VH-VL binders against q91z69r481to671. Designs and how they scored, part 29

Target 1, 191 residues: q91z69r481to671
Amino acid sequence: GRRNSHARHQDSGQVIPLIVESCIRFINLYGLQHQGIFRVSGSQVEVNDIKNSFERGENPLSDEQSNHDINSVAGVLKLYFRGLENPLFPKERFTDLISCIRIDNLYERALHIRKLLLTLPRSVLIVMRYLFAFLNHLSQYSDENMMDPYNLAICFGPTLMPVPEIQDQVSCQAHVNEIVKTIIIHHETIF
Short names: E, the ipSAE of ESMFold2; O, the ipSAE of OpenDDE; V2, 0.75 times the mean of E and O plus 0.25 times the DockQ between their complexes.

## First folded at step 14 (VH-VL; framework fv_ifabotuzumab)

Design n3 (at its last look DockQ between E and O 0.41; V2 from the best seeds 0.00; counts 0 for: pae E 5.5 > 2)
Fold by OpenDDE, look of step 14:
Structure n3 (fold): chain C 191 residues (1-191), chain A 125 residues (1-125), chain B 107 residues (1-107)
Amino acid sequence: as target 1 above (191 residues)
Amino acid sequence: QVQLVQSGAEVKKPGASVKVSCKASGYTFTGYWMNWVRQAPGQGLEWMGDIYPGSGNTNYAQKFQGRVTMTRDTSISTAYMELSRLRSDDTAVYYCARDSEYEDYLTGSYGMDVWGQGTTVTVSS
Amino acid sequence: DIQMTQSPSFLSASVGDRVTITCRASQGIRDYLAWYQQKPEKAPKRLIYAASTLQSGVPSRFSGSGSGTEFTLTISSLQPEDFATYYCQQYKSWPYTFGQGTKLEIK
């Protein structure tokens, strides 16, 4: 089962959870060119320290003099989404989203994805837009960080859009990654 | 039990190609990066690249760019590494090794936790 | 690329001895380091990951320490089955790189 350790950040009154905003801000400042970002998890101790700090209502990433490892910060971000009780992409939309893979034209695919995602709560859409804008931005540095939309989709796909237990894990995972990649590339069209 | 089983030994001539297979079992094949590492006789370990079976996306070491091709067949949970334009210094034991990224995500641990038995490739005229 | 340098390349010891192998990274890799054991004609076996976390099933006489650029693998009391070649490996960035290895032989 998924952990719910970060649920308190969703109820903070912020449109975007502090942990999400802070991690993304930090990465934007210090980690855009970091090779293999999100491919490698950070130190267990450091990730836990950062996570626990946020859980205490603190912002350990606000200090510009922070020596936190980018991989640890990235790990915290992924861990947050992975730990959501309800995945960012609801399981109720899984089959419909996966069906979009049948659309060969990526722009048309994006339009269909948009239609599906617009049915989600505004709060979820805001977080999605924020995240995927970041991921797209990050992918622009793929020459340096080696994380193109594909690689990023591989890293985030299972976390953001887990394959339901009743589905074929093998075939669906590939499709999930393609959908997430499509969203990263066409985030402006979708959101 | 997680296991990687590689294809048998190969003997090739210079200029030829070799394709080594690695069959995975005991885990979700598409959910873990697969590394390829080789070891020349009496030498150390050398990372060649990796592939994500879920998408087929690959990363190659610069040394092997243009000469190595990593692929997979998800229907049989098998990864392949093809090395072309073989030369004598390609003689080595080739290993497939699973990256522990997904399984050890929460611990922040990585590395190669499961290895194939190795495939000896001999390049000789 | 990150270069990994092990020392010593060769080490002779006796059963019961305390042995320490060092690994140096050309740049900071935090704790993104793994140690492997390889016996002749066998595939490597991961002993330690995250610099100090012991792989499940590995005897407690093995330990890893270090962070940043200096790392050590310690065997508190050598057993006959411990004579092998050991490798460190960084996984902080691509390409993954290994130390040149340390061959631990019987004195």
Scores: ipSAE 0.029, ipTM 0.688, lowest interface PAE 2.8, mean pLDDT 90
Fold by ESMFold2, look of step 14:
Structure n3 (fold): chain C 191 residues (1-191), chain A 125 residues (1-125), chain B 107 residues (1-107)
Amino acid sequence: as target 1 above (191 residues)
Amino acid sequence: QVQLVQSGAEVKKPGASVKVSCKASGYTFTGYWMNWVRQAPGQGLEWMGDIYPGSGNTNYAQKFQGRVTMTRDTSISTAYMELSRLRSDDTAVYYCARDSEYEDYLTGSYGMDVWGQGTTVTVSS
Amino acid sequence: DIQMTQSPSFLSASVGDRVTITCRASQGIRDYLAWYQQKPEKAPKRLIYAASTLQSGVPSRFSGSGSGTEFTLTISSLQPEDFATYYCQQYKSWPYTFGQGTKLEIK
């Protein structure tokens, strides 16, 4: 019932990591109107406590009470993706993904991004689809939460698609954020 | 060495506009939000808005909506704030200030960690 | 908008004194609070963020405490260079807002 029904389930037999699913469900229920979500830091103590609980096999976000700080739950989600050995967007695809910025038409750009992403493992695509559907949904509340697709891409881009050390950090970072923004906006075309 | 260096003092008449510049160095200019904060003589600090230099996206405090424009030139790592239809109560020192560093352990901003030296704008007849 | 109120507005103390400055938020802001020091004709300098986390390079005589609506900045042993105006600032919600300041003068 009253839980947010926008979250996706394991349609292909792959599971969304519990920590990702739980954070997104919690934010969908309590945090869609929360100002500055993903931009303002949560409590480091609370972020670590939630993360450690998940590592012990617990789910501290399963209660129907809204006693957790939304910024801390958002921080747990960002920390999960930052901590992956392999970034959500693989380093091997970095140059090809960035080159899509040359495509001025945003719909055509989305189709090129889709082509690149369809070669990824199913487990990665399932997580991407779930995450970007959520980010798009969250951005629909931007009049209240101040987090439109541009702002979300700024806050999530470096985490999801780190610029390789040998690349120019300044120019590449702006392009990463634009690609991530495109994926947020056109997630249904891409996934 | 992270630095923000602002343009020099300005004297303006009521009804005019002023454009203050803020040149960044020592960090990735396009990767951090830039805030603008002002301080009237003998008064406290007032947040005016921000810009993300990587995209040019802005957020303005409601008080300044319609009068303020924040822009940037990424080729010279410089942010700008323009305030129009100046009034005497716009006399203030105007600061640019960078959001806190985004590191993997830090999940977002903790306020403003680097400030420019300030630009005095005097509005008088 | 979240109103931030500091007390006292003015404080005079001697070198070596323990000094406290209080900041109150008009609604709960958890620990989304920073403290700044501003010397005459200079830009603010952040001392503390997350209510109690000391900025790197700031002397350990500075400390912050509190959460929710009530916060304090403490200088455990006042030094001559601590003459300044101190501001609290909330960053829980937009617009970011500052306290009106506490001017600290050394006797």
Scores: ipSAE 0.213, ipTM 0.680, lowest interface PAE 5.5, mean pLDDT 86
ESMFold2 (binder alone), look of step 14: mean pLDDT 91; pTM 0.931

Design n4 (at its last look DockQ between E and O 0.42; V2 from the best seeds 0.00; counts 0 for: pae E 6.1 > 2)
Fold by ESMFold2, look of step 14:
Structure n4 (fold): chain C 191 residues (1-191), chain A 125 residues (1-125), chain B 107 residues (1-107)
Amino acid sequence: as target 1 above (191 residues)
Amino acid sequence: QVQLVQSGAEVKKPGASVKVSCKASGYTFTGYWMNWVRQAPGQGLEWMGWIYPGSGNTNYDQKFQGRVTMTRDTSISTAYMELSRLRSDDTAVYYCARDSEYEDYLTGSYGMDVWGQGTTVTVSS
Amino acid sequence: DIQMTQSPSFLSASVGDRVTITCRASQGIRDYLAWYQQKPEKAPKRLIYAASTLQSGVPSRFSGSGSGTEFTLTISSLQPEDFATYYCQQYKSYPWTFGQGTKLEIK
């Protein structure tokens, strides 16, 4: 009807979840060269402290003098996506997305993935674009952080695109990781 | 059952190289970082480095940089550690050890939860 | 590199005793610490990770505490099978490093 309230593209606090934006901003500032990021487990105490602070409506990562451990901030980000009721990549698109593995040319694969993803709600695509732009940027420091697109795909694949229970977990997981790797590499073409 | 089975004992001359194998079973080999740790006779444990079998990426302790090479063959779920230009103080038991994850494997490594049985390498004249 | 220093290097105690082993890090490692037990001629076995989380299947007489730079492993009632060498290990920063070990003798 006569909808003219907020939720415009100018509302920085509502389009991308604050916890996602804050973790990614923190890592961009302090963690791009951090060896083993997303591979090394975060501190259980610090991960829980950060998570609880966000649940209380606080932003513990906004303080410029913050002394948070990079692995713990990375852990909070992974935990957020793991905890989504609906995975970032919807399960109803699983078969179509996995079928793109048959396309050997990575650029052509990216174009097919784009076509599938454009059917998703804009709010989901905005989060995907934000996350994958960050993962691509992080991978550009792989000589220092040891996390190239393939390693990052291994760390994020199970969380972002869970394999349905009926399917072979091992073989499908490898295909999921390859699709996620493709999206990291070709994020500008896809989004 | 998760297992790491290493190759047998080696006797080498100074200046030679040794390549120790570590065959993994009972888990997804390409999904876990593999460490190599050594222990000289009567001494403590010394971390040498890791390989991520999925990508082949490695990270070596600086003490071994230039002498150690870690590789893998994903078709047979086997990791390898090669140490070159051997000297007498390289005499040790060499272990492969898998990174662990908390029950929720998405949170990453908490050290090494599964170890191979060890491979004794003796360097003598 | 982060240096890990254990004390004592050698400890002798009777069955039933409470035993503590201390591990100190040269810089803060939060709770990025694991404890390992190694029996003669065997590979190490992880007992504790995240400073205080007991590995599944490890007897409840083992416990860990500490954060930052100072950590302890405690055996509340020493058993004969606890004869072993114990190592702490930090996994906060590469290279991963171990303490020099604490050899625990029974009796």
Scores: ipSAE 0.154, ipTM 0.684, lowest interface PAE 6.1, mean pLDDT 86
Fold by OpenDDE, look of step 14:
Structure n4 (fold): chain C 191 residues (1-191), chain A 125 residues (1-125), chain B 107 residues (1-107)
Amino acid sequence: as target 1 above (191 residues)
Amino acid sequence: QVQLVQSGAEVKKPGASVKVSCKASGYTFTGYWMNWVRQAPGQGLEWMGWIYPGSGNTNYDQKFQGRVTMTRDTSISTAYMELSRLRSDDTAVYYCARDSEYEDYLTGSYGMDVWGQGTTVTVSS
Amino acid sequence: DIQMTQSPSFLSASVGDRVTITCRASQGIRDYLAWYQQKPEKAPKRLIYAASTLQSGVPSRFSGSGSGTEFTLTISSLQPEDFATYYCQQYKSYPWTFGQGTKLEIK
């Protein structure tokens, strides 16, 4: 079940939730070359511990000598987005976003995606831009971490853009992955 | 029911190649990583690598780099593992094994939860 | 590579016995550990994942514990169908590696 933890992380008026910023910062420092990042499940104990710490208003990832496992930190980041009451990609835009898959030219596809995403609240767009910039950056290390844009899209697609239950889960998931991949690759054009 | 069904036993000569198939059913083939693990007679388990059927991306153990090729045919939900330049010490039972779901971070669900029945590959002169 | 060492390699026990198998990792693997059971001429079966989480359908007499470098698989009361070879496996980092196995035989 999804937990409503979003309100707690935005209480500070921070544009980017502390948990998102901290996890991404940590991964940028220690995990860019980590093989299979976001694919490998983290320690359930550690993930829960980190998550709970953030929920208490703490930042367990602020210490440079922190010995947290990268997979756990990655798990926390992914779990955050998964746990949002409203997914990062609103369900109201699902059909429109999926329809962009029919556009063969990736640049044009990106432009259409941009058009759709610009209808979202600024706060959401800021988080999206931040996240997808990170994912793009992470994908540049795919030779080392084995996580190209598609692999990252596979990991984040269900979390960021869950397929509505009324839709065909199998066919739509493939499309979701393609859309998320497109956004990762063309994040500068889109955001 | 989730099931992996592998191809039949193979007998090969040294220097030859073998290609083992693994047909998946009961789940979305393209959504799960597929591992290959082998076991020599009377020995332990040895991980060879994985393929993600959705993209075709692979990750091999360096021990097998240059000799192993993992592929898939998504139209028939089948993964393949080809091992070339076979040696006698390649004699083993080869398993395909699906990675468990990686979406549940709280439960820590991971590892290989579904295995094929195994394919015996014998390399002999 | 992370080396996984199981102990003992061989274990003889009787039905009803409490059995403990240990797995040691050459470096810290948190709880990225799975236990498998393999019967002769059969594929391995996952029993435990995340070091201590019981696989669905596995009897409650099986339990896993440990974190970091030391792990244990325990069978609280051995049943006839439990005589098999057991393997631990780490999935913290590639390549995945297994312990050498523990063969549990009937005394």
Scores: ipSAE 0.022, ipTM 0.616, lowest interface PAE 4.8, mean pLDDT 89
ESMFold2 (binder alone), look of step 14: mean pLDDT 91; pTM 0.937

Design n5 (at its last look DockQ between E and O 0.02; V2 from the best seeds 0.00; counts 0 for: pae E 12.8 > 2, placed apart)
Fold by OpenDDE, look of step 14:
Structure n5 (fold): chain C 191 residues (1-191), chain A 124 residues (1-124), chain B 107 residues (1-107)
Amino acid sequence: as target 1 above (191 residues)
Amino acid sequence: QVQLVQSGAEVKKPGASVKVSCKASGYTFTGYWMNWVRQAPGQGLEWMGDIYPGSGNTNYAQKFQGRVTMTRDTSISTAYMELSRLRSDDTAVYYCARDSDWEYLTGSYGMDVWGQGTTVTVSS
Amino acid sequence: DIQMTQSPSFLSASVGDRVTITCRASQGIRDYLAWYQQKPEKAPKRLIYAASTLQSGVPSRFSGSGSGTEFTLTISSLQPEDFATYYCQQYKSYPWTFGQGTKLEIK
C-alpha cells in the first residue's frame, strides 16, 4: 500500500485530546522559557516514541519526573494538529477568515473572527480556546523564549490553517500568519 | 546511535542488475520508512522510492517502475535496493535514508539519517 | 509530480555574510519541506524539516521559513564549514522530489 502522509489520531472521547492536554501541560511546566520552542527539533525517535505511546492510549508525559526533551514534546503537539485530516481551521472558513485581514483595527478584526469561528462545532472551539490560550501564555515569555505572537503564528499558521490549493499560496500564507497572530493576541475576545 | 551502513562499490555492465544493501542499527528498523536516493556524478539528488520494513510496502518513482525492487530482511535490519537493466546513466552514488517519522503518525519529516552511499558504475 | 525549483543554482559568498536560498514548489505543499546540506563526497545532512524546524544539533544560524509554495533557507552569518550544496525536498505527495540544488561557494 501507499504511505499515508497524514497523521492518525485516536479520539479518546475527551473534550480536549489527551495528547494536546498533556503536551501543553508539560510545556507549561517545563518549557515556557525555552528559547526557540516550536522552532527547534528534539529527538525524532523520542517524538515518535511519545506519539506512539499516546496512540496506545498511554500518557508518557504524566510523570512529573519525566526528562523528555521539551523540543520533542513541542514537536508532538505541532504534529498532532498538522496531521489532522480536517485542519483545526476548516477550509470552508478560509476565505472568510482571510478577508478579516482587511480590517485594520485588531479588536474589530478579532470580533469578526469571533463571529466566524462561532459557526464551528463546539468541540473544535474548545480545542481552539485551549490552544490559543496556551499560545498567548507562551508568548508572554517571548523575552526568554523568543517566540512572540508573530513567531508562534509562523510556526502554527500552516499547521492550523493550511492554504487551500486553489488559493494563492504566497499571499495567503502571509495573511494566515496575521490571522493566527491576531487570534493569539486577542484569544480572550475571540473565545 | 542511529546508523545506516551500506554495501560496497559496484561495477556493472549495461543490462546487468545491482543490489545494494543498507543495514540499520540503533533504532527499530521496522517502524521507519527507508528511502533510496541516488546522485549521478555532479548532479542533484533523485528520489527512487521507499519501503516500510514493517510491512514491506513500497512506493517507487515512476522513472524506476519496473526496474527497481526494494526489499528488506527484518531479521538483520537490512534494506535492499535492486536496480535491473542497468544503463550508463544509472552510474551514481546510491543512498539509503531513513524517514524520521513513525509510520502513520505524522507521515514524514524527510530523511534524518543517511547511509554513507554506494557507488555504482555502469560501463561497457 | 511536484517540481521543486531552487534559486540560485550557484551562490558565492564570504564568511560572515547573510545567505538566503529559495525553493519554490509547483503546487502547495504546506510545510512539508526539508532542507539538506551536502558536502563533497559526503551524504546529505538534514538541516531543516517542516519548513522551519531546525534539526537537533544544527547551528542556530540556520533557519527555514515559508509555507505553501515559497520557502527560504537562511544562514545568518556564514561560517567556513557552511560552504556546501543545499537541497530542498518536498514530502507532501509522492514521489518525493528535490530541488536541483544550490552550490554555495566561497567568494
Scores: ipSAE 0.023, ipTM 0.569, lowest interface PAE 6.2, mean pLDDT 89
Fold by ESMFold2, look of step 14:
Structure n5 (fold): chain C 191 residues (1-191), chain A 124 residues (1-124), chain B 107 residues (1-107)
Amino acid sequence: as target 1 above (191 residues)
Amino acid sequence: QVQLVQSGAEVKKPGASVKVSCKASGYTFTGYWMNWVRQAPGQGLEWMGDIYPGSGNTNYAQKFQGRVTMTRDTSISTAYMELSRLRSDDTAVYYCARDSDWEYLTGSYGMDVWGQGTTVTVSS
Amino acid sequence: DIQMTQSPSFLSASVGDRVTITCRASQGIRDYLAWYQQKPEKAPKRLIYAASTLQSGVPSRFSGSGSGTEFTLTISSLQPEDFATYYCQQYKSYPWTFGQGTKLEIK
């Protein structure tokens, strides 16, 4: 693989995981107008190949001449968050987060979500801020990519904030999607 | 045991509407997109649209825009497809079909579970 | 819309034969392609997804290949239960579209 002579990520103090940063940058460059991004599945072979390359310490997305499928890069990003030992939104805050749907005023709801999230470790919050700023930006292209904030929440909700098995899966999933949608829309208020 | 069970055959006059139901069991109904596909006698398969039961969000093929409505009732794990202003060329078997889920990702790799089909006959 | 064209429309073969069915897309769809088998008066059954990945429980005599615009479904040794109509389907972009079908009859 090629090494970019103008840039090098330091391993010490890395706040945003390289795989997350690389996928998001690739999509920002080539995928903002891609119809059905995050909804349409990528190639299972390509997704696994990219994932395995990152696990070997490579960055297969750094080559600007590479021709990776946008759906596969999107799939790698979802796979990363799905594979976290602890979900991005901690289980311990699940009940408190979904209770925010009871707040009808969306600005007030965003402020309550912010209150809950800002007690999390700074490293987690920086990843959240990066991800949700990206999802908001992507949703601005919804006329072309068909992915408004609600569709993105459907695609990411189960991955980012899994419903505990003890809870009613149907009702809680709808609430998770609504909270994730709120965070996408109001990310600047929350983060 | 994942299963989709559809409502029974219907006979309609031109200009009427039909509403076909599709009851899901054996999986989390709200976590998978549900497609509707039809097949006219002796003809191939035609995608009509889909719905995400968790939210009710829909996508319709342009040919059916304005005539089709896809809904669901999550309390009974049932999806519905309603087609209005029927005409004789709407005579077909109507299928519901679940999108597959790639185990690590939410998404589609085609339709892995199909209902048994509902025959709708439109005759003058 | 992406048009999917299958060839041949009709195929007659004997038990034990190797058969191939082709599917062509009107524009590149990479490997976003599924193959379905439909027996008379039954719902379709997915055989292959991602152009070449065999669905669990489908006999290994079925295989798929291709990418971009040209795809094939192969049955390496035809069995009596393989009498059916076969459809390809693209899921690259909305609307999802199917090929017109290939009816396979056992001689």
Scores: ipSAE 0.000, ipTM 0.542, lowest interface PAE 12.8, mean pLDDT 86
ESMFold2 (binder alone), look of step 14: mean pLDDT 92; pTM 0.949

Design n6 (at its last look DockQ between E and O 0.05; V2 from the best seeds 0.00; counts 0 for: pae E 19.6 > 2, placed apart)
Fold by ESMFold2, look of step 14:
Structure n6 (fold): chain C 191 residues (1-191), chain A 125 residues (1-125), chain B 107 residues (1-107)
Amino acid sequence: as target 1 above (191 residues)
Amino acid sequence: QVQLVQSGAEVKKPGASVKVSCKASGYTFTGYWMNWVRQAPGQGLEWMGDIYPGSGNTNYAQKFQGRVTMTRDTSISTAYMELSRLRSDDTAVYYCARDTEFYDFWSGSYGMDVWGQGTTVTVSS
Amino acid sequence: DIQMTQSPSFLSASVGDRVTITCRASQGIRDYLAWYQQKPEKAPKRLIYAASTLQSGVPSRFSGSGSGTEFTLTISSLQPEDFATYYCQQYKSYPWTFGQGTKLEIK
């Protein structure tokens, strides 16, 4: 295809962070059938070692095939998103995003979510597209790994779309999970 | 309640200018492209250009380049289209219409999901 | 510029008929196509986007199909309120362009 002429020419955030890209590629190679991925915590030692290697400018996942614990690599990915100063889904858009649960038809809901996300910085959208394409792909192996879109939303939802402090945490969390599930299922429509 | 409300009908002489306003409500004005489309009597729809209110960036159809100016005032959520050096074949209904655009190079906008009621501009000597 | 050509320009049909309107793009536009309905003295209303996705609140008798250069709008059971002019519009690349319109008249 062709680049859309309305794309921002000054957007410097189009590159996927190496740590995100490397974790996802490692899981695609070795972890698609791993039962309970993202639900089972990894080794805290191994998670920190991998994270610190990336911070030193190294890529520990490129040089050791099948040597790393899948749960630990998944943990590194979650830790990256938990550590963002600004959540992947911005808190200022929370109320609008959560209101989409009132749309019962999942495809129609996806289209409304798309409209809300289109106004985000391009750098954020690029990371979202990459992550949710991966989560959808992983969910296609749910007969083997037990991680359907709903389960992945439960595991990733609080990290990706934190409920703002002013909102009721308990009542909102189920709705956050439903929105994240919708995005996993309909990622091609949304992104 | 997403709504676009346009200014009233105008009658102009050839050579004059017209400025049509479009006030948006019920959504974040700065986050969506705003299109201007016209329709001459008995004719189809003709895209004139668009503006991204968040940045003020504009794109104009070649036919209107040099005669059209699209602006906005974000403090009152209002877009404007000004057409100068009017001639009789500029007689038309002028619409504002909301859309959004992806930054992905595979995708454009989804078309225009909300339209204003239209502003009739009549140019006669 | 991408030219959009609709056929037919005029169509007369009876209530209950299945109606099809065709739109051809002068070059490939994948699925970046919208369909609009315009009733007399009214602003256009989007019916379909992404070639086949029905706008919320539009009756299910409307459907769209196609990709690339050929697209079809279908009304499965024509109703009296469907008297209108229908436009296709591409949004793959600037300038956005519309088909010339198809005026649907109820017999």
Scores: ipSAE 0.000, ipTM 0.430, lowest interface PAE 19.6, mean pLDDT 83
Fold by OpenDDE, look of step 14:
Structure n6 (fold): chain C 191 residues (1-191), chain A 125 residues (1-125), chain B 107 residues (1-107)
Amino acid sequence: as target 1 above (191 residues)
Amino acid sequence: QVQLVQSGAEVKKPGASVKVSCKASGYTFTGYWMNWVRQAPGQGLEWMGDIYPGSGNTNYAQKFQGRVTMTRDTSISTAYMELSRLRSDDTAVYYCARDTEFYDFWSGSYGMDVWGQGTTVTVSS
Amino acid sequence: DIQMTQSPSFLSASVGDRVTITCRASQGIRDYLAWYQQKPEKAPKRLIYAASTLQSGVPSRFSGSGSGTEFTLTISSLQPEDFATYYCQQYKSYPWTFGQGTKLEIK
């Protein structure tokens, strides 16, 4: 048989998935100043352990005494969004979102993005707001972690807002990164 | 420490078969896909196929379909790759390489993070 | 099959130089891309996966970027030990496929 290309993550009915909340909480506590966060891999074994734990409905990151590698935790978070059956940013909004790049004024751009995103399900918006608040917060430590909004956008852009195959991949990816960067910077206006 | 140790060099005649072994250690052998990749002298890397030791499921590149057989012995954490009907152009270094399947459990793969040392197979008359 | 095309095939650079290698996929592979380094007579070593994530233990001078069909591997400041051949690999769809490789020579 063929290898399964994707696995489904089951949520326990939380507004914010446990894995998302736990990873972000953990990073907020221990990883904000970690250089190259989301750019560097963690231990595969550790990632597997964390994964298995969450799959069992456990929270391996709840223990403040846990000594998990920040890169592993970051990896788990990123992979969660990457593994979604439907990207966090639906493909149906891709063209409209990309079109916002034409708006030079960033505040005005943010308002347009807001208008588009408000059409999404509440559950998605809640997760977006939570994630981008975190990313913005993380970017405030860019002097230490070297992850400014743009660098974070590079890391998360393909994950959160993949370019549809029918689109020009090269040109659109740059725009995706810009849009994600904009959202990180103006998350309070948007959400 | 995660390690893959392959069998020694082989010299074969055209038409013969070769079976290369890859012994895994330092991790749960049955939980990670094992890839086989070869490299002809002075050439690039060529993916041959993979096997999931836990189930024995395999995927073969079309080029090798019908000639390659990948197996495993879970009792000794060893993967095997057998290539039959050898030709001169099968002369290459053959690698086993672990796939980080559990690291990317959502997508199923993140490439190959651990490699064996390689096995040189020479096919000559 | 998804074809991976690397450029250039050969690159000569000096220590301290910024080096960029490009990999192009024949179709969109999102970020299902890995970069490998292979030194002479050695097995390949994974440097980057998911297009931009560094393998643990890999120096920070290495970075990957791109998504979809265009990808780049960058070495910000080339070191003597970076002499090697580099390969990109897609793992979006079977069969897995590699680029032709880029041989990096130190001047």
Scores: ipSAE 0.021, ipTM 0.548, lowest interface PAE 7.2, mean pLDDT 89
ESMFold2 (binder alone), look of step 14: mean pLDDT 92; pTM 0.943

